VH-VL binders against q9h9l3. Designs and how they scored, part 211

Target 1, 176 residues: q9h9l3
Amino acid sequence: PRKMVAIDCEMVGTGPKGHVSSLARCSIVNYNGDVLYDEYILPPCHIVDYRTRWSGIRKQHMVNATPFKIARGQILKILTGKIVVGHAIHNDFKALQYFHPKSLTRDTSHIPPLNRKADCPENATMSLKHLTKKLLNRDIQVGKSGHSSVEDAQATMELYKLVEVEWEEHLARNPP
Key: E = the ipSAE of ESMFold2; O = the ipSAE of OpenDDE; V2 = 0.75 times the mean of E and O plus 0.25 times the DockQ between their complexes.

## First folded at step 12 (VH-VL)

Design y39 (framework fv_fezakinumab; at its last look DockQ between E and O 0.05; V2 from the best seeds 0.00; counts 0 for: pae O 8.1 > 2, placed apart)
Fold by ESMFold2, look of step 12:
Structure y39 (fold): chain C 176 residues (1-176), chain A 123 residues (1-123), chain B 111 residues (1-111)
Amino acid sequence: as target 1 above (176 residues)
Amino acid sequence: QVQLVQSGAEVKKPGASVKVSCKASGYTFTSYYMHWVRQAPGQGLEWVGWINPYVGDTFYAQKFRGRVTMTRDTSISTAYMELSRLRSDDTAVYYCARSGTYYYDSGPRFDPWGRGTLVTVSS
Amino acid sequence: QAVLTQPPSVSGAPGQRVTISCTGSSSDIGLGYDVHWYQQLPGTAPKLLIYDNSNRPSGVPDRFSGSKSGTSASLAITGLQAEDEADYYCQSYDSSLEGWVFGGGTQLTVL
């Protein structure tokens, strides 16, 4: 069986008017929720908008942050060959400038059985916060000081485990 | 229609540098990666590297690191590739090609390609 | 030197079916990366022929098809026509090289 990890990233605004989403933190956990990687990452260009209300990123976090190119190399070595679980995971891969194989990607924002367990329409796109509250009876992303990518990655893995057997069987019958 | 228009053929001596341009039209230049791929006479396709035109970040194939520089000018939707310390085995047609930045926006495939720029390196 | 292996040449008579193989490794096609195919007519730039293993862009005839299994991919051309005489390249991504990779190319001759 392939090894499985979950990933979550936080982004800041770069480029004109801060509209580009650039990677500023990445957390990766294993199947049991143990942290394999958690680093603040310095984007290759000037940060225009820290987006702290949602990202939790502040100027002090950038002081010793790992440069993007180095961090990307470290992250990709962890992801290579593994099933990678995330929530709206295409945003994370875009920020990494990386294409993970579709057959090894699991997106908890697009799993109909998971929505059904949460008493939500099967094709709706539900937030990680909502699914975690409904299915794990846990509040994440509380307060206004920003999200924790470690907490979010751990929640994402726990959510996937709730549907893992059913969803893996579905994907075997319906290759992406 | 999406088009990539490349600069004209060049003849260079060994040791010189060459800078090839690729002007994009018909799409949002900064929303896609630009790649460079070369083809020596009678040979296959060889990937050189890519640039993200929005932020200017680059990634080069190992063979070309230290000799290639990719840049762009977003005000004229133009990408550039410069190759230095030219050798005779750098004689090739150099293509630019567009790819998406994620699967829903063309993905990692190359479409379209420029028509190519012949660079000849000879004494 | 090509990362993906293709036969150097294939040939077929008009109306026949030909296939072109593309063999990679466990770090590219075998890891699950998709394969794309390009047609290059003499003196022209490559043109996208098949993407994501089996999809045809608009304007590509349905006699061109692609498939992938294990570490290999295949391009099939049915109803072979004289205008199909060209070079064909497969392309994927290789995680160990951290880069886009091509096959060595296959010259198709229509007899």
Scores: ipSAE 0.453, ipTM 0.826, lowest interface PAE 3.1, mean pLDDT 91
Fold by OpenDDE, look of step 12:
Structure y39 (fold): chain C 176 residues (1-176), chain A 123 residues (1-123), chain B 111 residues (1-111)
Amino acid sequence: as target 1 above (176 residues)
Amino acid sequence: QVQLVQSGAEVKKPGASVKVSCKASGYTFTSYYMHWVRQAPGQGLEWVGWINPYVGDTFYAQKFRGRVTMTRDTSISTAYMELSRLRSDDTAVYYCARSGTYYYDSGPRFDPWGRGTLVTVSS
Amino acid sequence: QAVLTQPPSVSGAPGQRVTISCTGSSSDIGLGYDVHWYQQLPGTAPKLLIYDNSNRPSGVPDRFSGSKSGTSASLAITGLQAEDEADYYCQSYDSSLEGWVFGGGTQLTVL
């Protein structure tokens, strides 16, 4: 059986008017929620918008941040060969400029059984915060200080674990 | 072949404005940023700013903010740099240069460069 | 004026090795931003020579190499040839100035 990890990334705005999303933090946890990786990442371009309210990233976090190329290498090393769980994970992969095999990807924002369990429409895209509250009775992303990517990654893993058996069976019968 | 063809030399009086063009070919114009860099005679390179041709958003060096305007015409794959309130120290060769929109693709390296447009500001 | 510091000039005989330094600060190279190098032949536009510290674009001979350490970068040219006579510029990004920055340029003379 392949090991599972959950990933969550925070992005800042670079380029003109900060419209380019650049990776600024990445957190990876294992099946048990243990942190395998959690680093601030330095974009190669000037940060125009830290998006602090959402990202939690501040200028001070970039002082000793890991350069993107280095961080990417570290992250990819962790992800390679594993089942990667994330929420709206396409954004994380995009920020990483990495394409994980679809067969080894689990996106909790697109798992109908998970939505059903949360009394949500199966084909709707629900937020991590909402699902976490409904299914785990836990509040995440609270306050104005921004998200915790570790917390979000942990929540994502916990959510997936709720439907893991059912979903894995489904995927086995219906491989992507 | 990727090419950046710039407009011809300009001679301007102090206080005037100049608008330099840069026509791109050989690649998808809107998929890359266009930078402008100038070089005064016998001097080094100085970054002026960049434009995202897809959206038209711009980002200028602090030195030029309020005096430079970068635009583009996607229909003809052409970027423009207009510098206003010209003074003698604006005399320089102005280059357009391409870079990637994403660091992981082509990064902030400038490649290729236009051949430059000499702008002379004199009384 | 240039944020990155380069020696104004270097020289070498054909076949020799020359090195051009590029010294930055904690807000540019020292912060981790990559360094690029450009070659500008007399009367021509700059040409990308080295990108991302040590990579060569297609067409650039392997006698050109780049490195970065700490707040500085270096361009090395081995087997110096007459056609290498040009100005060389390093480039990075400075977070404090909110813009790309160049070195002052180094004039390489082949003796």
Scores: ipSAE 0.015, ipTM 0.585, lowest interface PAE 8.1, mean pLDDT 90
ESMFold2 (binder alone), look of step 12: mean pLDDT 91; pTM 0.933

Design y40 (framework fv_fezakinumab; at its last look DockQ between E and O 0.83; V2 from the best seeds 0.00; counts 0 for: pae E 5.0 > 2)
Fold by ESMFold2, look of step 12:
Structure y40 (fold): chain C 176 residues (1-176), chain A 123 residues (1-123), chain B 111 residues (1-111)
Amino acid sequence: as target 1 above (176 residues)
Amino acid sequence: QVQLVQSGAEVKKPGASVKVSCKASGYTFTSYYMHWVRQAPGQGLEWVGWINPYIGDTFYAQKFRGRVTMTRDTSISTAYMELSRLRSDDTAVYYCARSGTYYYDSGPRFDPWGRGTLVTVSS
Amino acid sequence: QAVLTQPPSVSGAPGQRVTISCTGSSSDIGLGYDVHWYQQLPGTAPKLLIYDNSNRPSGVPDRFSGSKSGTSASLAITGLQAEDEADYYCQSYDSSLEGWVFGGGTQLTVL
C-alpha cells in the first residue's frame, strides 16, 4: 500500500509578458497534515510578474529562495512512489516539470463524490476555496494578500479524506 | 492534418556536428512537448530528450548530455536537435515526436512522429 | 540494453493469436506508469497502436489489445494477417531515469 501526501504550489509570471507560470513556492503535507516540505523557490529565469494578489509571493521571499533545480530534486524525492493529492494538480506538476503516474494522482477539483457532497454538479470543476467552505466549514485564501500553499495543501488533504474510502474503491474497480 | 516535417538526410564525418529540423503544422506548437528519438540501423528506439517549445527548457537523456542541444523557433513552429562530436555509432534515423502532458491533450504518448532524418557518420 | 524487456521475435500463422510481453521495473511500469505500443512497418516511422495500456486510437482494429499488470504489459494480436508483419515497441516513463523508455522491440513474423 502506498503512502499519501498532498501538494500545493504558488506560481509567478515569467517569460513573455509574464504569461509563463513558474514555481515560486511548494508545500507538501502528509496524511495527518504535518508539513513535510515548505520552501520558496527561485525560478531559473527572470520574474516578470510576482502575481502577489494570488500567489502571496513578494520580492523579499526570493532573496533566500532555493534554486529551482535543487528544490525540484527535493520535491520529487518526496513525491516518488506516493499517492499525491492536489487541487487542479496538473498545474503543479507542469510547474515542477514532473510526470506523476495517473494511478497515483488524486485531483480534488475532479472527484464527483466530493462535488456531490458540496451540492455541486458532479462534473464541474470547483475551486478549493468553495469546496473547503462548503465541506469543512473553513475559510481559506482570505483577503488579497495571496494564498498560503501550506493552508491549501492541508485543506486539500482534508477534503480528500471525506471521500477517500469511496473513491479509492471506485479507482480499484475502474483503473484510470 | 497534424504533421511533423523533418529536414533531409545528412552525411557527416566523425567529430562534426549535425542539426536536424522538425516543422510542426495542424496544431498549437507551443502546447505540446517535442521529443527526439533515434534508431540505429537494425536496432530499437532510443529516447534522446525533449523541449518545451513555449518556454524553451529542455531535458536530455543522460547518454546525450554534453553533446545534444535542442532549440525551437516558435515563429515558424520548428524544433531543432543539434548533436556534436559525432561518432560512427551516432549513425541513425532521428525522429521528432509530439507528446502532451499527463493531464493535457494526448498525454505522455508519442503521436504523431516525423518521418525521420537519416544521419550517417562515416570517415 | 533496452530499459523495457521484450522478446526479440514472435511468430504465428494467419488467423492465430500472438502476444508480445513488455517487462519493466519498480521505477517505471511497476511504479504505475502507463504503457504505450507502437507498430513500425519496414522503412517507416513508428505509429501509435495502443495508448494508456489498453486504448486504441481511431483506425486501429479491435484485434489489437493491450493490458498491464504489476511490472509487465502485454500486446495481444488476434486474427493475424500478413499486414501485421512489423516491429512492435512498448514504451513507458521511468522515474529514476526521468525519461521516456522503450522496449527493445519485437519482430512479428506471419508464417
Scores: ipSAE 0.277, ipTM 0.764, lowest interface PAE 5.0, mean pLDDT 90
Fold by OpenDDE, look of step 12:
Structure y40 (fold): chain C 176 residues (1-176), chain A 123 residues (1-123), chain B 111 residues (1-111)
Amino acid sequence: as target 1 above (176 residues)
Amino acid sequence: QVQLVQSGAEVKKPGASVKVSCKASGYTFTSYYMHWVRQAPGQGLEWVGWINPYIGDTFYAQKFRGRVTMTRDTSISTAYMELSRLRSDDTAVYYCARSGTYYYDSGPRFDPWGRGTLVTVSS
Amino acid sequence: QAVLTQPPSVSGAPGQRVTISCTGSSSDIGLGYDVHWYQQLPGTAPKLLIYDNSNRPSGVPDRFSGSKSGTSASLAITGLQAEDEADYYCQSYDSSLEGWVFGGGTQLTVL
């Protein structure tokens, strides 16, 4: 069986008016929640908006940040061949400018059994924070200092574990 | 209608550079990736690289790294591919092709394609 | 040179069924990446024929179908017509190359 990892990325605003989401931090954890990767990343473009309130990224974090192309290589090496779990993971992959096989992707924001377990509409897009609170009785993304991508990645993995068996069986019967 | 209009045919000497343009219309230029693919006469398709028109970030096939430069002008929705140090085996029709993001738009499939630009390298 | 392997040519009579194979590796199709197919009529640019293994864009007849299994993909054409004479290319993504890859192309001749 393939190894499973969870990923969470923090993005800053670049481009016109800072509307472009550029990767500024990436965290990857294994099935047990151990951190495999956690780096600040320097976008190739000028940062217009650090989005600190949400991203937790500050200018000081970019001083020794890993250049995007280098970081991307490191991250892709970790992700290649693995089942990658994330929440709204399309944003992470987009920021990485990376294409992971759909069959090896797990998006906790689009798992009906997970929503059902949390007493949410199956086809609704629920936040990681909400699902984590409902199903894990844990508060994440607390405070005004921004999110912890490690914490979010860990929470994402734990959420997936709750429905892993059921969902993997579903995917086996209904491959994407 | 989505269209990709490419510049006209080019004839170059070995060692020269060529810059091909691809003007996009009918869609938001910066919302899709632009790829370049070439095809030598009687040969198959070969991926050259792609550019994210929004931020200008690029990725090139290993074979072309150091010789190819992809750029864009968002004000006129135009992508450019410049190939330097041309040699005879660079003779090919060069296509621009649009793709979307992985989860949105048209994904990693190429649609549509430009009509191609013939670049001939001969002494 | 091509990363994906296709037969150089296939042929069939009108009305027949033909298949074009596309064999990849563990770093592309075998890794789980989707396969797309393109039709290139003589003297024209490639056109998207099949995407995501088995989906047809608008305007593509249902006699064209695609499938994928393991490290290989296949394009099937039923009810072969004269207008189907063209080159066909499969495409996928290779993680080791960090880029898109094409098959060598298959020339389909309608007899």
Scores: ipSAE 0.055, ipTM 0.719, lowest interface PAE 4.6, mean pLDDT 91
ESMFold2 (binder alone), look of step 12: mean pLDDT 91; pTM 0.936

Design y41 (framework fv_fezakinumab; at its last look DockQ between E and O 0.05; V2 from the best seeds 0.00; counts 0 for: pae O 9.4 > 2, placed apart)
Fold by ESMFold2, look of step 12:
Structure y41 (fold): chain C 176 residues (1-176), chain A 123 residues (1-123), chain B 111 residues (1-111)
Amino acid sequence: as target 1 above (176 residues)
Amino acid sequence: QVQLVQSGAEVKKPGASVKVSCKASGYTFTSYYMHWVRQAPGQGLEWVGWINPYAGDTFYAQKFRGRVTMTRDTSISTAYMELSRLRSDDTAVYYCARSGTYYYDSGPRFDPWGRGTLVTVSS
Amino acid sequence: QAVLTQPPSVSGAPGQRVTISCTGSSSDIGLGYDVHWYQQLPGTAPKLLIYDNSNRPSGVPDRFSGSKSGTSASLAITGLQAEDEADYYCQSYDSSLEGWVFGGGTQLTVL
């Protein structure tokens, strides 16, 4: 059987007016929540807006951060061939400049059975924080110092486990 | 109506450069990736690379790195592909093609395509 | 050589069914990447025919269908018509090349 990992990334603002989202941290956990990867990443272009309130990224984190090209290679080696779980995961793949097979991708922001467990409409996009509070009885992303990509990746994996059997069977019958 | 309108045919000598344009209309130019694909006479399709019109970043097929440059001008919804140091085997029709969202979607499909720009390289 | 392998040609009589194969590798179709199909009429640009293995864009008749299994994909055309005479290309993504890849094309002749 294919192994599963969960991923979460934090982005900073680059490009004109800081509107481009560039990768500045990536965390990957295995099925049990053990950290497989957690690095601060230096974007290849000038950082205009650290977005610290949400990203948790500060200038000091970039001093010895792994250059994007190297980090990307390390991350892609972990992801290739695996089922990858994330929340609004298209943003993570976009920041990685990475294309993962749809059949191996699980996005907890778009799983109808998970929304039903949370008493949410099946087609609604729910925040990770909201789903985690409702379904795991835990508070994540607490305070205004930014998110932890490790905490978020771990929460994402636990959320997926709640619906894993049902959703994997659904996908086997209804290939995406 | 969604359209991709390409510049006219060009005849070039070996060693020259060519710049092909692709003007988009009928959709939000910066919301979709633009790809370039070429087709030599009587042959199949070959992917050249893409540009993200929003951020301006590019990715080129290995065969073309060092010879191709893709740019865009968002104020006129136009993408460009420039190929330098032309050789006779660069003679082809060059297409622009819009890709849908692909980082979530397990593989972009190309829709629509421009009508193509014939580039002929001859002495 | 094209990264994905297609037969160079296929033929069929009006009303018949034809299939066009598209064979890849463990780094493209076999790794789980979707397959798309394009129809190219003589002297025209390619046009999207099938996406995500089996979906039809608006305006494509249901006699065109697609499937994928293992490292291969297939395009089927039933009720063959004279206007179906064209070149057909499959397309996917290859992780080892980090790029979009096409089949070599299949020329369909309607007898």
Scores: ipSAE 0.235, ipTM 0.749, lowest interface PAE 5.1, mean pLDDT 90
Fold by OpenDDE, look of step 12:
Structure y41 (fold): chain C 176 residues (1-176), chain A 123 residues (1-123), chain B 111 residues (1-111)
Amino acid sequence: as target 1 above (176 residues)
Amino acid sequence: QVQLVQSGAEVKKPGASVKVSCKASGYTFTSYYMHWVRQAPGQGLEWVGWINPYAGDTFYAQKFRGRVTMTRDTSISTAYMELSRLRSDDTAVYYCARSGTYYYDSGPRFDPWGRGTLVTVSS
Amino acid sequence: QAVLTQPPSVSGAPGQRVTISCTGSSSDIGLGYDVHWYQQLPGTAPKLLIYDNSNRPSGVPDRFSGSKSGTSASLAITGLQAEDEADYYCQSYDSSLEGWVFGGGTQLTVL
């Protein structure tokens, strides 16, 4: 069986009006929740909006941040060949300018059994925060200081583990 | 072959406006940013701003904000830079230069450059 | 006026090695932004010479090399040739100025 990792990224706003989402932090955890990677990342362009309220990113975090190209290489090295779990993971991959094979991707925002377990509509897109509260009885993303990508990655992994057997069987029968 | 063909030299009076064009060919115009850089006679290079030809969004250097307007016509793969309220110190060769839209693949390097358009501001 | 500092001029004899420094600050090169180099022959537009600190575009001979360390970058030219006589500019991005920045340019004279 392939190793499984969970990823969560924080983005800041670059470009005109800060509408471009640029990777500013990436956290990767293993199946047990151990942190494999957690770095602040320096976008190649000026940060217009740190989006601190959500991202938790501040200007001082960028002083020693890993340049994007370097960070991307490090991250891709970790992800290659693994099953990658994330929540709304397409955003993370987009920020990384990388697309993991669909067959090796698990998006907890699109797992009907997970939503069902949380008494949510199966085809609805639920937030990580909501699912974590409902299924893990844990509060994440609390406060106004921004998200913790490590915490979010860990929560994502734990959520997936709840439906792993069922979902993997489903995917085996219905490969993407 | 990727080419950027710019409009001809301009002579303007102080207070006037100038609009320089840059026609792109040899590549997908909307897949790359277009930057403008100027160079005063005998001086160095100065970044003015860029436009995203796809969406038309722009980002200008602080120095030029409020005085520069960058636009594009995707139908003819042409970018435009208009500088208003011209001063004598705006006399320069204005270059258009291409860069990528993806940070990793192309980054903020400028390649290629147009041949430049001389804008002379004199009373 | 230029944010990045370059020596105004350098010179060398054919076949020699010359280096052009580009000194930035903690808000540009020192922050980790990549450095690019451009060659501008007399009466022509700048041409990309080095990108991402040390990479050469196709067509640029390997006698041109770039490096970056700390808040500074350097362009090295080995086997100097007469055709190398030009102005050279380094470029990076400055977070404080919210824009791409160039060095003041270095005029290279081949003796």
Scores: ipSAE 0.013, ipTM 0.588, lowest interface PAE 9.4, mean pLDDT 91
ESMFold2 (binder alone), look of step 12: mean pLDDT 91; pTM 0.931

Design y42 (framework fv_fezakinumab; at its last look DockQ between E and O 0.75; V2 from the best seeds 0.00; counts 0 for: pae E 5.3 > 2)
Fold by OpenDDE, look of step 12:
Structure y42 (fold): chain C 176 residues (1-176), chain A 123 residues (1-123), chain B 111 residues (1-111)
Amino acid sequence: as target 1 above (176 residues)
Amino acid sequence: QVQLVQSGAEVKKPGASVKVSCKASGYTFTSYYMHWVRQAPGQGLEWVGWINPYTGDTFYAQKFRGRVTMTRDTSISTAYMELSRLRSDDTAVYYCARSGTYYYDSGPRFDPWGRGTLVTVSS
Amino acid sequence: QAVLTQPPSVSGAPGQRVTISCTGSSSDIGLGYDVHWYQQLPGTAPKLLIYDNSNRPSGVPDRFSGSKSGTSASLAITGLQAEDEADYYCQSFDSSLEGWVFGGGTQLTVL
């Protein structure tokens, strides 16, 4: 059986007007929520907008941040061959400029049984914060200091575990 | 209509450099990756690398690292591939090809392709 | 040289069914990466024929089909026509190389 990990990334704004989303932090946890990776990442371009309110990233975090290419290599090494769980995970993979096999990807923002369990429309895109509150009775992304990618990754994994059996069976019958 | 228009054929001496251009039109240039693939005469396709036109980030096949440089000019929606220290076995048709940035936007499939640029390296 | 293995050539008579195999490894197709197929007519650039294992782009006839299983993929052409004479390439992503890889190509001859 393949190992399962959950990933969450924080991005900052680079490029003109800071419209480019560049990876600035990545957190990966295992099935039990143990942190396998958690690093600040230095984009190759100048940061225009730290997006601190959401990302939690500050200028001081970039002082010893891991260069993007190096971090990407480290992250890809961890992800390769594993089932990767994330919320709106396409954003994370896009920031990594990486393609993970669809068959090994689990996006908690697109799991109908999970939404059903949370009394949400099955085909709606619900936030991680909302699902976590409804299903885990836990508050995440609280305050104005920004998100914790570790916390978000852990929450994502826990949410998935609630529907893992059902969803894995569904995917087995309906491979992507 | 999505189009990739490449620069004309090149003839180079061994040791020289060549820079091929690929002008994109009909779509948002920065929303898709640009790949370069070459094909030696009578041979198969060989992936050279790709560039993210939005960020400028590049990723090269190991074989070409140190000799290839991919760049872009977003103002004119043009991607460039420069290959240095040319040798005879670099003789090939070089293609640019577009792909999506993730599975939701065309994914890693290459579509469309440029018509190719023949680069001939001979003494 | 090519990471993915294809037969060098296949042939068939008009109206026949031909199949082109594409064999990968545990680091590409076997890892779960999708396979794409390209058709290259003589003297032209490659054209996307099949994407994500079995999907046809607009304009591609339904007599072209693709499948994937395990470490291999297959392109099937039914009702073979003269205009199908071309080179066909499979493509996937190799995690060990961290890059896209092509098959060696298959030359299809219509007899």
Scores: ipSAE 0.883, ipTM 0.937, lowest interface PAE 0.6, mean pLDDT 95
Fold by ESMFold2, look of step 12:
Structure y42 (fold): chain C 176 residues (1-176), chain A 123 residues (1-123), chain B 111 residues (1-111)
Amino acid sequence: as target 1 above (176 residues)
Amino acid sequence: QVQLVQSGAEVKKPGASVKVSCKASGYTFTSYYMHWVRQAPGQGLEWVGWINPYTGDTFYAQKFRGRVTMTRDTSISTAYMELSRLRSDDTAVYYCARSGTYYYDSGPRFDPWGRGTLVTVSS
Amino acid sequence: QAVLTQPPSVSGAPGQRVTISCTGSSSDIGLGYDVHWYQQLPGTAPKLLIYDNSNRPSGVPDRFSGSKSGTSASLAITGLQAEDEADYYCQSFDSSLEGWVFGGGTQLTVL
């Protein structure tokens, strides 16, 4: 059977006015929530805005961070051939400059049965924080110290498990 | 309205370099990869590499590494491909082609293509 | 030698059905990456014909269709017309090369 992992990334602002989201931390967990990868990553371009309130990234984290090219190679080695679960995962793949097969991608921000369980409109895009609160009775991303990509990846995997059987059968009948 | 306009034909001697341009219009230049694909006369398509116009990052097919350089000028929405140490078997039409970077938008397909730039390498 | 394998040529009479195969590997089509098809009329640039295995861009008639299974893809043309005489290329993504890959091309002859 095909193995499954969940990924979450934290971004900093680069480019004009800090509007480009560049990868500065990536965490990957397995099906059971065990951490397979968790590294701070140095973007290849100048950081304009650390976005610390949301990202949790500070200047000191970049001192010994893994350069983007090296980190990307490590991450892609883990992701290749696996079902990858994420929340708004398009943004994570964009920051990685990476294209994962559609048939192996699961995005908890776009799963109608998951929204239904949360009593949300089936086609709405719900935040990870809201889904986790409603369905797992957990508060994540608490306070002003920024998000934890490990915490978020673990929450994402647990959310997917709530609909895994139904959604995998749906995808088998309706290939993307 | 989406268009890729390429520079004119070039004739070069073996050992020289050539630089081909591709000007984009009708879309946000920095939001899509730009690819280069070549086609020798009477032969098939061969992918050369891509550039991310926003970051300037590049990736080249193994066959061309060490001889190709891709650049861009975002102020004029133009991508460039330079091929050095030309050989007679580099004679080809060189196309630029746009692709998406993510599977949820316009995707990894090549659309549109430029009209091509013929590069002839002869002694 | 192309990463994806296509027959060098195929032919058919007007009104007939033809198919063009595209065979990859476990690192491209077999890993789940989509297949796209391009039509290249004589003397012109390639044009997108089929994307994401089976979708037609606007302006492409429904007598063109695509499918994918396992490590292979197929382009079918029904109701063959003289204007369909062209070269056809499949294209995908290969994870081991981390790059975009084409088939070797198939020359379709009508008549």
Scores: ipSAE 0.204, ipTM 0.731, lowest interface PAE 5.3, mean pLDDT 89
ESMFold2 (binder alone), look of step 12: mean pLDDT 91; pTM 0.931

